# Ledger of designs, part 28: VH-VL binders against Riboflavin kinase

Target 1, 134 residues: Riboflavin kinase, of Devosia riboflavina (a0a087m355)
Amino acid sequence: MGIRLSGCVIHGDKRGRKLGFPTANLSIAPGVELPPDGVYSCIVWLPGQTTHHGATASVGNNPTFDDVKERRVEIYIHDFDGTLYGHELNICLLTRLRDMRRFSGLDDLTGQTERDVAQSRAMLAHHALTGLLP
Below, E stands for the ipSAE of ESMFold2; O stands for the ipSAE of OpenDDE; V2 stands for 0.75 times the mean of E and O plus 0.25 times the DockQ between their complexes.

## First folded at step 14 (VH-VL; framework fv_roconkibart)

Design kl01 (from kk03 with heavy chain N35H D62Q; at its last look DockQ between E and O 0.52; V2 from the best seeds 0.48)
Fold by OpenDDE, look of step 14:
Structure kl01 (fold): chain C 134 residues (1-134), chain A 119 residues (1-119), chain B 112 residues (1-112)
Amino acid sequence: as target 1 above (134 residues)
Amino acid sequence: QVQLVQSGAEVKKPGASVKVSCKASGYTFTDYYMHWMRQAPGQGLEWMGWIHPDEGGTTYAQKFQGRVTFTLDTSISTAYMELSRLRSDDTAVYYCAREGDYEGYFDYWGQGTLVTVSS
Amino acid sequence: DVVMTQSPLSLPVTLGQPASISCRSSQSLLHRYGKTYLHWYLQKPGQSPQLLIYLGSNRASGVPDRFSGSGSGTDFTLKISRVEAEDVGVYYCMQALQWPYTFGQGTKLEIK
């Protein structure tokens, strides 16, 4: 199971990189139905690869940023340090970890991101052991 | 070199709106957060919020939420700050400033725009 | 909100003498990854603020080495080893760890 999405990687903010969590923004085609807003454990297939990577994804218009009209899909690919701008990525959202929330600052953002990634890794490991990965 | 050039002084009546522009040059406009501050006459600095030119995301200080709007025209590397429902205590010099290297400090400032609100 | 408290608010200094400004935050400004999000600005008379010190102790480009920033946690100090006439203005500390960013009240440095 899981929710499959595809999108081209576009530029985003660079704060994640500064905090050690570089994210990729996916340009999702108009009309594609997105799952409920939140943070998800995720798997991603890199261009030309048949094996997937673990990732942490966020869906929605981040409450920390006001006046965002469009819902966004951002992914942090675990244990990957390459650039993917302009590439088409296929992802599968697996487990919803939490709701979107407003952060009070960089430290709060960093702490929650660490927790999200840890939980995502745990969920992915569980899925792998139980054979629940797509 | 990096420059931020703001629009000229404004005089407004209470209840009106004001829109200040900040034109950036000398760097890639979409790569840096733009912040807005203000300074009432003889007073200190007050942070109003930021906008990221690439995504257009904004964050406003709670004090100004619902009354301030940051916008962009990336085609001319210009940021805008609009403050509505003006009152006398909004009289201040308004500054745009670039956040340097995403580290929360402002390495370049506009020259400031005086907004006077009086009946 | 994080409250920034500067002292003194007025600082008369004789030319050539050292100066020291204190900045205290209501909570620690140390990020979990080791950076301290405390910055100092100088606003000279009739001018826009300009960056002086960033991340606690780093001098901005063009800032003379007679300026130094120090401190940790909640207590920070800006020092000027030898005050010059061009140092006149209002100094502000600012925290950027938590939103909203907040400034100290400002310290007005004047020449006696």
Scores: ipSAE 0.329, ipTM 0.814, lowest interface PAE 1.4, mean pLDDT 92
Fold by ESMFold2, look of step 14:
Structure kl01 (fold): chain C 134 residues (1-134), chain A 119 residues (1-119), chain B 112 residues (1-112)
Amino acid sequence: as target 1 above (134 residues)
Amino acid sequence: QVQLVQSGAEVKKPGASVKVSCKASGYTFTDYYMHWMRQAPGQGLEWMGWIHPDEGGTTYAQKFQGRVTFTLDTSISTAYMELSRLRSDDTAVYYCAREGDYEGYFDYWGQGTLVTVSS
Amino acid sequence: DVVMTQSPLSLPVTLGQPASISCRSSQSLLHRYGKTYLHWYLQKPGQSPQLLIYLGSNRASGVPDRFSGSGSGTDFTLKISRVEAEDVGVYYCMQALQWPYTFGQGTKLEIK
């Protein structure tokens, strides 16, 4: 079920960590079709583990150089604050919670992030995901 | 220790483009947002937007959307601001500045780059 | 956009006397986690701006204790307890809670 992706953690969002939502940024292989931009409820498997963690993901593209677009998937793993730089994660995007939107400022961003995480947790509580493997 | 050194003054004609550089030293370039401001002669400060060197994300103030581009060369810890289709009211000193502690304050500023646009 | 309004715009002061600069925002600068995103800068003649006060009341490194910031919500004040010659320049408040970031018009402080 859901949309399966994998990628290597290349950096975290330090603003998110300071706000209590440490995010891992994933490098997705070239040629992989990304799902529509948006915020998703998802699950993630850490390296060497067969049990999953709940998570909230943002999917979007943005340019960083002239004619090249950088692919990005940012994951907040619920109830986890370890360092995963350089490790490969397997994820399954389950429910698209909302479109990406522009924020009016830091307070707006913070409030929306709180609501996204709460909605993600609620969606995961209603799924029978025990035993699901990478 | 932290230092932001900008490129020199430029004189341009209307319709041209200008690219200002900002070389950072004394800190980990990829850990901090870089912002750009400008100040017309005798006027106040105006925020133009930011770029994050590590994630590459940009935000431009709506007034400049479509005319301004922020870019990077992380190999030499340098940020660039390019402003196109220049007009006389773009005459200003342009500043780069580092955001401190992700709290939206600018703890270090470049020395400024005067761009003069005249026919 | 959040409008930042400073007063006075011109502030002649006598050396050694106190000075006070007001800054008002068109909306609250209080973040839901309790921080106030209001910063003050000084631009001395011929120089780049320099940070004086961040997050409402914190002095930046190297800023003398005769500078203090106060206020809450939408009304903020920068005070200089005893003006010195090196305090000449233009003072700006800036808000960083909402995007775009916006500055006040500036207050030019001069010695009488």
Scores: ipSAE 0.599, ipTM 0.841, lowest interface PAE 1.5, mean pLDDT 88
ESMFold2 (binder alone), look of step 14: mean pLDDT 94; pTM 0.957

Design kl02 (from kk03 with heavy chain D31E; at its last look DockQ between E and O 0.82; V2 from the best seeds 0.63)
Fold by OpenDDE, look of step 14:
Structure kl02 (fold): chain C 134 residues (1-134), chain A 119 residues (1-119), chain B 112 residues (1-112)
Amino acid sequence: as target 1 above (134 residues)
Amino acid sequence: QVQLVQSGAEVKKPGASVKVSCKASGYTFTEYYMNWMRQAPGQGLEWMGWIHPDEGGTTYADKFQGRVTFTLDTSISTAYMELSRLRSDDTAVYYCAREGDYEGYFDYWGQGTLVTVSS
Amino acid sequence: DVVMTQSPLSLPVTLGQPASISCRSSQSLLHRYGKTYLHWYLQKPGQSPQLLIYLGSNRASGVPDRFSGSGSGTDFTLKISRVEAEDVGVYYCMQALQWPYTFGQGTKLEIK
């Protein structure tokens, strides 16, 4: 249960960081099949660690930013404040929370991100209690 | 210090395309959003959109969607704005401007590029 | 789109006198985390715009303390305590909370 992905952390747009949601962009190898676009609850394994962390991931080209044709994977790692640039991360996408959407501004983006993270945390907690984590 | 130097004035026919350059210096080019504005003669300022030099992600104002393209050459710290299918009402001074600290304000501006569209 | 409305559009001022420019937004510019995404610019004759005030009330680097920004929600004011000759130009407010960013019409400050 879940979709496993691996990628090297690269720089992102940094707007999320300013809003309190620093994300890590994952450079996914060409030819790797990505799941449908959307926002997902996910778990991530930090370098050298066997214990996973909860995260919220987005898959897609982000309709708010029009010129990127390539699908991207971005993750917000819950309760983590370190830097991971250049590191290889393994993630597992679990529950798809919603479709990708275009935002009207920073407040709209912030509000939806808060909701996404809350839902992600709830789903992860549920999976933990029911033993559904991979 | 921080400078944005734009390309020179352009004269174009209707239906043509124009590409304006904006060379940045005095700061890390890839760490700031570059925004584009224009100002028709005797008129106010109009935001066109932004591009992030690190990822190349763009956001265009709906008015220009499908007709404007922002691009980068990070090797020379240069941003480009190309506007196609020009018409007379595209006559304006076009500005590039650095967005300061990701807070939506423009702390440094280019000197502007006059684009004149006439038959 | 967020509509920015400035008043007045023309502002003749006597040297040494105070000036005040109003900017109204069609919706609140207060972000949920407390920042107000309203900025002020000055475009002097024949020059590019320059940043005056950012995030409602913060003076940009090099901006004299005679300039001040205030306001909240949808109503904002730029004040000049004592107008100097170098203050001549067109002042713009701009919102950056919603996309697209939108400017006011501009207020042309002239010396009487």
Scores: ipSAE 0.506, ipTM 0.853, lowest interface PAE 0.9, mean pLDDT 92
Fold by ESMFold2, look of step 14:
Structure kl02 (fold): chain C 134 residues (1-134), chain A 119 residues (1-119), chain B 112 residues (1-112)
Amino acid sequence: as target 1 above (134 residues)
Amino acid sequence: QVQLVQSGAEVKKPGASVKVSCKASGYTFTEYYMNWMRQAPGQGLEWMGWIHPDEGGTTYADKFQGRVTFTLDTSISTAYMELSRLRSDDTAVYYCAREGDYEGYFDYWGQGTLVTVSS
Amino acid sequence: DVVMTQSPLSLPVTLGQPASISCRSSQSLLHRYGKTYLHWYLQKPGQSPQLLIYLGSNRASGVPDRFSGSGSGTDFTLKISRVEAEDVGVYYCMQALQWPYTFGQGTKLEIK
């Protein structure tokens, strides 16, 4: 159920941290095929932990950069405000919430991020109530 | 003591390209967006775009898309702006500037590089 | 693109007198988290621009208290309580809420 990925945290989006959505950028092993571009609800296991955190992930280009061709996985771990640089994360992408899109500015970006996180939380709460997670 | 030092003035013919450098010192290069602006003689300021030194990603203002390229050499804390297919209305002073705290204000500017495009 | 309109475009001022520069944006510059993405710069003759005011009202490092920024939404004002000779130059407002970033036309302040 869902799409499993793992990767090492290589850096975070410092703008996201300033706006209350600290993200982790994941380095995915060469040769691993990424899922279709988009924003996903997902769950993540932190190093050494047996339970998961809810998260919101984007697969694709950073929305503030126009010419980066390399697809990336960025993850915002819900209710987590720590540093994970250099650590391995395991994630499971669950529901694709939307396509990637261009933003007209900072307010548009933050508003969409709020909606994405709200949708991700709602989806994860529904799955937790059914008891069916990977 | 933050400093941005740009390359010297250039004279170009229409159709050529120009590459302006911007060497940063006195701060952690990878923590701040680098922005590029230009100012035609006797005119106001125009934003051209940015590059993030840590991620290497770029954003270009629409009017420059397809003609401008921003690049980096992080080993020497240097950003570059290349503008191609030059025309006479590209004559301007080009500035690099550091973006403070990811909030779109430019707290330190390079000294400017005059690019003159004449036939 | 957000249009930034400054007035006046030319501002002759007697030394020691106050000065006021208006900046209007075609769209609100208020971000949903309450910050106002309007910045002010001074370009002295022969120099690159210098940051004066950021996020509507914050003075940049080294900017004297005689400079103040105010306003919200679409209407903004830069005030100089007592103009000094070193204040001569062109003042620009800039919005950074929407992409591309855009500048006003500039206000040239000169001493009479």
Scores: ipSAE 0.630, ipTM 0.846, lowest interface PAE 1.1, mean pLDDT 87
ESMFold2 (binder alone), look of step 14: mean pLDDT 93; pTM 0.955

Design kl03 (from kk03 with heavy chain D54Y; at its last look DockQ between E and O 0.82; V2 from the best seeds 0.62)
Fold by OpenDDE, look of step 14:
Structure kl03 (fold): chain C 134 residues (1-134), chain A 119 residues (1-119), chain B 112 residues (1-112)
Amino acid sequence: as target 1 above (134 residues)
Amino acid sequence: QVQLVQSGAEVKKPGASVKVSCKASGYTFTDYYMNWMRQAPGQGLEWMGWIHPYEGGTTYADKFQGRVTFTLDTSISTAYMELSRLRSDDTAVYYCAREGDYEGYFDYWGQGTLVTVSS
Amino acid sequence: DVVMTQSPLSLPVTLGQPASISCRSSQSLLHRYGKTYLHWYLQKPGQSPQLLIYLGSNRASGVPDRFSGSGSGTDFTLKISRVEAEDVGVYYCMQALQWPYTFGQGTKLEIK
């Protein structure tokens, strides 16, 4: 159903953290096929854990920050407080929520991120109720 | 202490390109956004855009989109601003400035680089 | 773009007297999490700009307490309780809520 990816958590900028949405950047191996650019609801397995966590993931280039020439995967893990740098994470991208977009500023970015996370949570809850989680 | 030291004044012909450098010291270069502003003679300040030294992410003001390029040499903690297709109204003092703690304010500025564009 | 409008543009002040500069934004600068992305800078003659006030009311390091920032939404004020000779220069307000960051026109403070 979903698209499984694996990658090592690497550093990124910290602007999202300042806004309350710390993200993990995943170094995806070259040649791995990524889904279309966009924001996704997803689940993530933390190191050493068999239970998954809900997350919101972005795939592609960020039009606002133009920070990479290559497509990237960035995830915000819901209800998680910790550092994962250097760890390998397995994720599963589930529902595509929207296209990537350019933001006009921090407030616009914050607002859309809140909406994305809310929608992601809703989708994850729906999958859980319907038994569609992998 | 934190310092930003820019390259020297430039004189260019219309249509040429200019590349200004900004060497940072006294802090972890890759931890802060570097912003660029300019100020035409006797005029106010104009924001040009930023670059994040860790990943090289950039954003440019629409006015300069396609004509300005921010780059980095992290090995020497240096940011660069290149402006191409210069015209007379590009004559200005160009500043690099560190964005403080991701809050959109500039807590440290370079000394400025005068770029003069004339025939 | 967010338009920043300062007033006055020229501010002659007698030494020891207070000064006040107004800055108005075309849009509210209040972030949804409560921060106000309005900053003030001073550019002294022949120097680079320097940060005075950040996030509306916070004095930058080394800035004397005679400087204060206030305001909310779209209307902001920089006040100097007692102007000193070293306060001469051009003051700029800047919004950082939206990109591009935009500056006011600048207010030139001079001693009468």
Scores: ipSAE 0.481, ipTM 0.856, lowest interface PAE 1.2, mean pLDDT 93
Fold by ESMFold2, look of step 14:
Structure kl03 (fold): chain C 134 residues (1-134), chain A 119 residues (1-119), chain B 112 residues (1-112)
Amino acid sequence: as target 1 above (134 residues)
Amino acid sequence: QVQLVQSGAEVKKPGASVKVSCKASGYTFTDYYMNWMRQAPGQGLEWMGWIHPYEGGTTYADKFQGRVTFTLDTSISTAYMELSRLRSDDTAVYYCAREGDYEGYFDYWGQGTLVTVSS
Amino acid sequence: DVVMTQSPLSLPVTLGQPASISCRSSQSLLHRYGKTYLHWYLQKPGQSPQLLIYLGSNRASGVPDRFSGSGSGTDFTLKISRVEAEDVGVYYCMQALQWPYTFGQGTKLEIK
């Protein structure tokens, strides 16, 4: 079972896009309880679509921001090339892959992101092999 | 015509705080990281940290953790740096600078704000 | 922190002659995707720093082509093919691959 969230894509930090992992920053309704901080494998439905995409999400304060007052949700949708700003996304967070951590620099961040995405893809393939349902 | 205009020089006593403003014009304020540097008299440049241009998240160099706070007021395109518990070795010119294209280079700098900490 | 070491620290030059400034980093500045996160600035007397070269070898807008940057890994060079009076000031290299960003000590270029 997973943790269901929905939200509208808003502007945010676009450094991931420069690194080849364009992320969608989600505006989550006030008062909604977020799951424990971390990086998750997840699936995403776009408006008007009945099939899902695999994704990698982060929940919580990004370790590269030492003075963040609120937790945030950022999502990289695997194998997706399109404009997401202003769209509402429905997501299901599946497996928590790791805790959030602080990075020593841009190369460290890039390497960890590659590993997160690879691990997310592996977990999603495992769910498909075992009869994944939303 | 990108421009960063900083607040005027300050003279402070040890133990006080200082807040330097940096008013931006000529570009979309929320599209670029704002960075802060300082330069002690006759010395080189030192990076203090950045603030996320949209979400307000900050990263501070470790030596300033707990003493520095960066904030933004997007309604007036202004960034702020506040340094507390000032010491005499905090005497420096403080600069704001815009980070180009998320690539860590500073393509536009404020004129600098001299902060003098003395008894 | 990544230590950036410049040489020379003082560089007197004759107008019209070439100049070369070395910058060495304690760690590689090459990102795994191939970019080199090394930047150069000039601080003219009484002014704020201004960007000269970014990402190792790219000239910033309005910078004359007599300025060039080269190098990779840990060793970098800024060259001025023909020094002009307006080139007087302190030159800084800066790395932006690791956090915190760090600067070299500066090289003061003067006309002799």
Scores: ipSAE 0.630, ipTM 0.849, lowest interface PAE 1.2, mean pLDDT 87
ESMFold2 (binder alone), look of step 14: mean pLDDT 93; pTM 0.955

Design kl04 (from kk03 with heavy chain G100D; at its last look DockQ between E and O 0.45; V2 from the best seeds 0.52)
Fold by ESMFold2, look of step 14:
Structure kl04 (fold): chain C 134 residues (1-134), chain A 119 residues (1-119), chain B 112 residues (1-112)
Amino acid sequence: as target 1 above (134 residues)
Amino acid sequence: QVQLVQSGAEVKKPGASVKVSCKASGYTFTDYYMNWMRQAPGQGLEWMGWIHPDEGGTTYADKFQGRVTFTLDTSISTAYMELSRLRSDDTAVYYCAREDDYEGYFDYWGQGTLVTVSS
Amino acid sequence: DVVMTQSPLSLPVTLGQPASISCRSSQSLLHRYGKTYLHWYLQKPGQSPQLLIYLGSNRASGVPDRFSGSGSGTDFTLKISRVEAEDVGVYYCMQALQWPYTFGQGTKLEIK
């Protein structure tokens, strides 16, 4: 049922914040197998907490300084506005919602993000009702 | 204080490539997109695209797709723009400029780099 | 691409008089959350462009309050209430709602 990952938040909370979807970028250890690129519904456990939050994550390749490519997990935690920079997060990717795609502009990006989050919330609610959350 | 310092003017032949550097200081380099614009002599401004310094993601304006490459070296807070297969109509001043988180405006600009392409 | 059309392209003004520059976009620049992604820059002679107005009507840091931006949808205006000598240069509007970002063709403001 889901793919469990952990990683350190290496990106501050600046990206996406002005669009209403602040995201945390996770640095995943080398050698960890990631699922196919895409957007996922997921759940996350915050530092020091045993309960989870719903989230929406994207998985994809990110270039690095030496043209070495590494894949990253970028996560928007639903209904959360705290700071996570430098902290370890544990997540479980549940349902793949869509492929990654290019956007024609800011309105296109924002609209798609809204739909992704809405779909993620719906899928998480369904999993909770059917006993499928880990 | 925020500063963007670009490399010096260049003269190139048609068919060559040019690489312009843009060294940033006075802010957290990885928090901002770096944008590139150009301005042909006596003409207006044209956006070429951006690169995000932390993840290296790029977007290029369609007319430059396949001819322009943005790269970076975050260890020295420097962005690069390379334009290949130069033509005489690529003669322009090239600017770097920073952009906060999808706001779309450029609050600090480099001083510009004149690239002259002539036979 | 979104086409940005400025008028006039040349604007001679007497010192101390008001000036007005129009900018029209080929499609709305209003984002679904209510922000308008229209920005204005001034390029003084021999200089890099500098930000004047962002998101339709906000003055950038250090910009005098004689500059104001207004408009919505597809029609926008930059006003200078009293033109000063240092206001000479080329004014550009730019849209940033759609990619690629696009500029107007520029309005050259000069003293009569």
Scores: ipSAE 0.597, ipTM 0.830, lowest interface PAE 1.2, mean pLDDT 87
Fold by OpenDDE, look of step 14:
Structure kl04 (fold): chain C 134 residues (1-134), chain A 119 residues (1-119), chain B 112 residues (1-112)
Amino acid sequence: as target 1 above (134 residues)
Amino acid sequence: QVQLVQSGAEVKKPGASVKVSCKASGYTFTDYYMNWMRQAPGQGLEWMGWIHPDEGGTTYADKFQGRVTFTLDTSISTAYMELSRLRSDDTAVYYCAREDDYEGYFDYWGQGTLVTVSS
Amino acid sequence: DVVMTQSPLSLPVTLGQPASISCRSSQSLLHRYGKTYLHWYLQKPGQSPQLLIYLGSNRASGVPDRFSGSGSGTDFTLKISRVEAEDVGVYYCMQALQWPYTFGQGTKLEIK
């Protein structure tokens, strides 16, 4: 059902962290096929854990940033506070929520991020109830 | 203590390019957005854009889109601003400034670099 | 783009007297989390700009208490209770809520 990806956590967006949505950038191996650009609901397995956590992921180039050539995978892990730098994470992208978009400022970014996370949580809850989680 | 030291004054002909450097010290270079502003003689401040020092992502003001390029050399904590296709109205003092990523203010500025464009 | 409008553009002041600068934004600078992204800078003659007030009303480190910022939404004011000679320069308001960041025209404070 979902798209499984694996990558090592590298540095992410500082603004996201300060806004209360710390993201983890995943270094995806070259040649790995990524799904279409967009924001996704997803699940993530933390190192050494068999239980998954809910997350919100973005795939692609961030249109807010110019001259970004490489597609990126960033994840915000719900209800998790910790550092994962250097760790390998396995994720599963589930429902595509929206296209990537350029933000006009901090308020726009904050508002959309809140909506994305809310929608992600809703989708994850739905999958859990329907037994559609991998 | 935090310091931003910019390269020296430049004199360029119209149509040429200029590259200004901004060396940061006294803080973790990759933890703060670097912004660029300019100020024409006797005029106000104009925001040109910023660069994310960790990811290298940039945002340019529309006025400079396609003509300005921000780059980094993180190994020496240095940011660069290159402006191409120079014209006389590009004559200005160019500033780099560190941005507080959460509150969006510029708490430290470079000393400025005068770029003069004349025939 | 958010337009920042300062007034006055020229401000001659007698030493020891108060000064007031207005800054108006074309749209509200209030973030949904309650912070107002309006900052004030002072550029003294021959120097780089320096942060004076951040988030509307907070004095930056080292800024004397004779400086104060107030306002909300779209209307902001920078006040100097007692102008000193070292206060001469150009004051700029700047919004940091929307990209691109935009500055006011600047207010040149001079001593009469």
Scores: ipSAE 0.485, ipTM 0.845, lowest interface PAE 0.9, mean pLDDT 92
ESMFold2 (binder alone), look of step 14: mean pLDDT 93; pTM 0.950

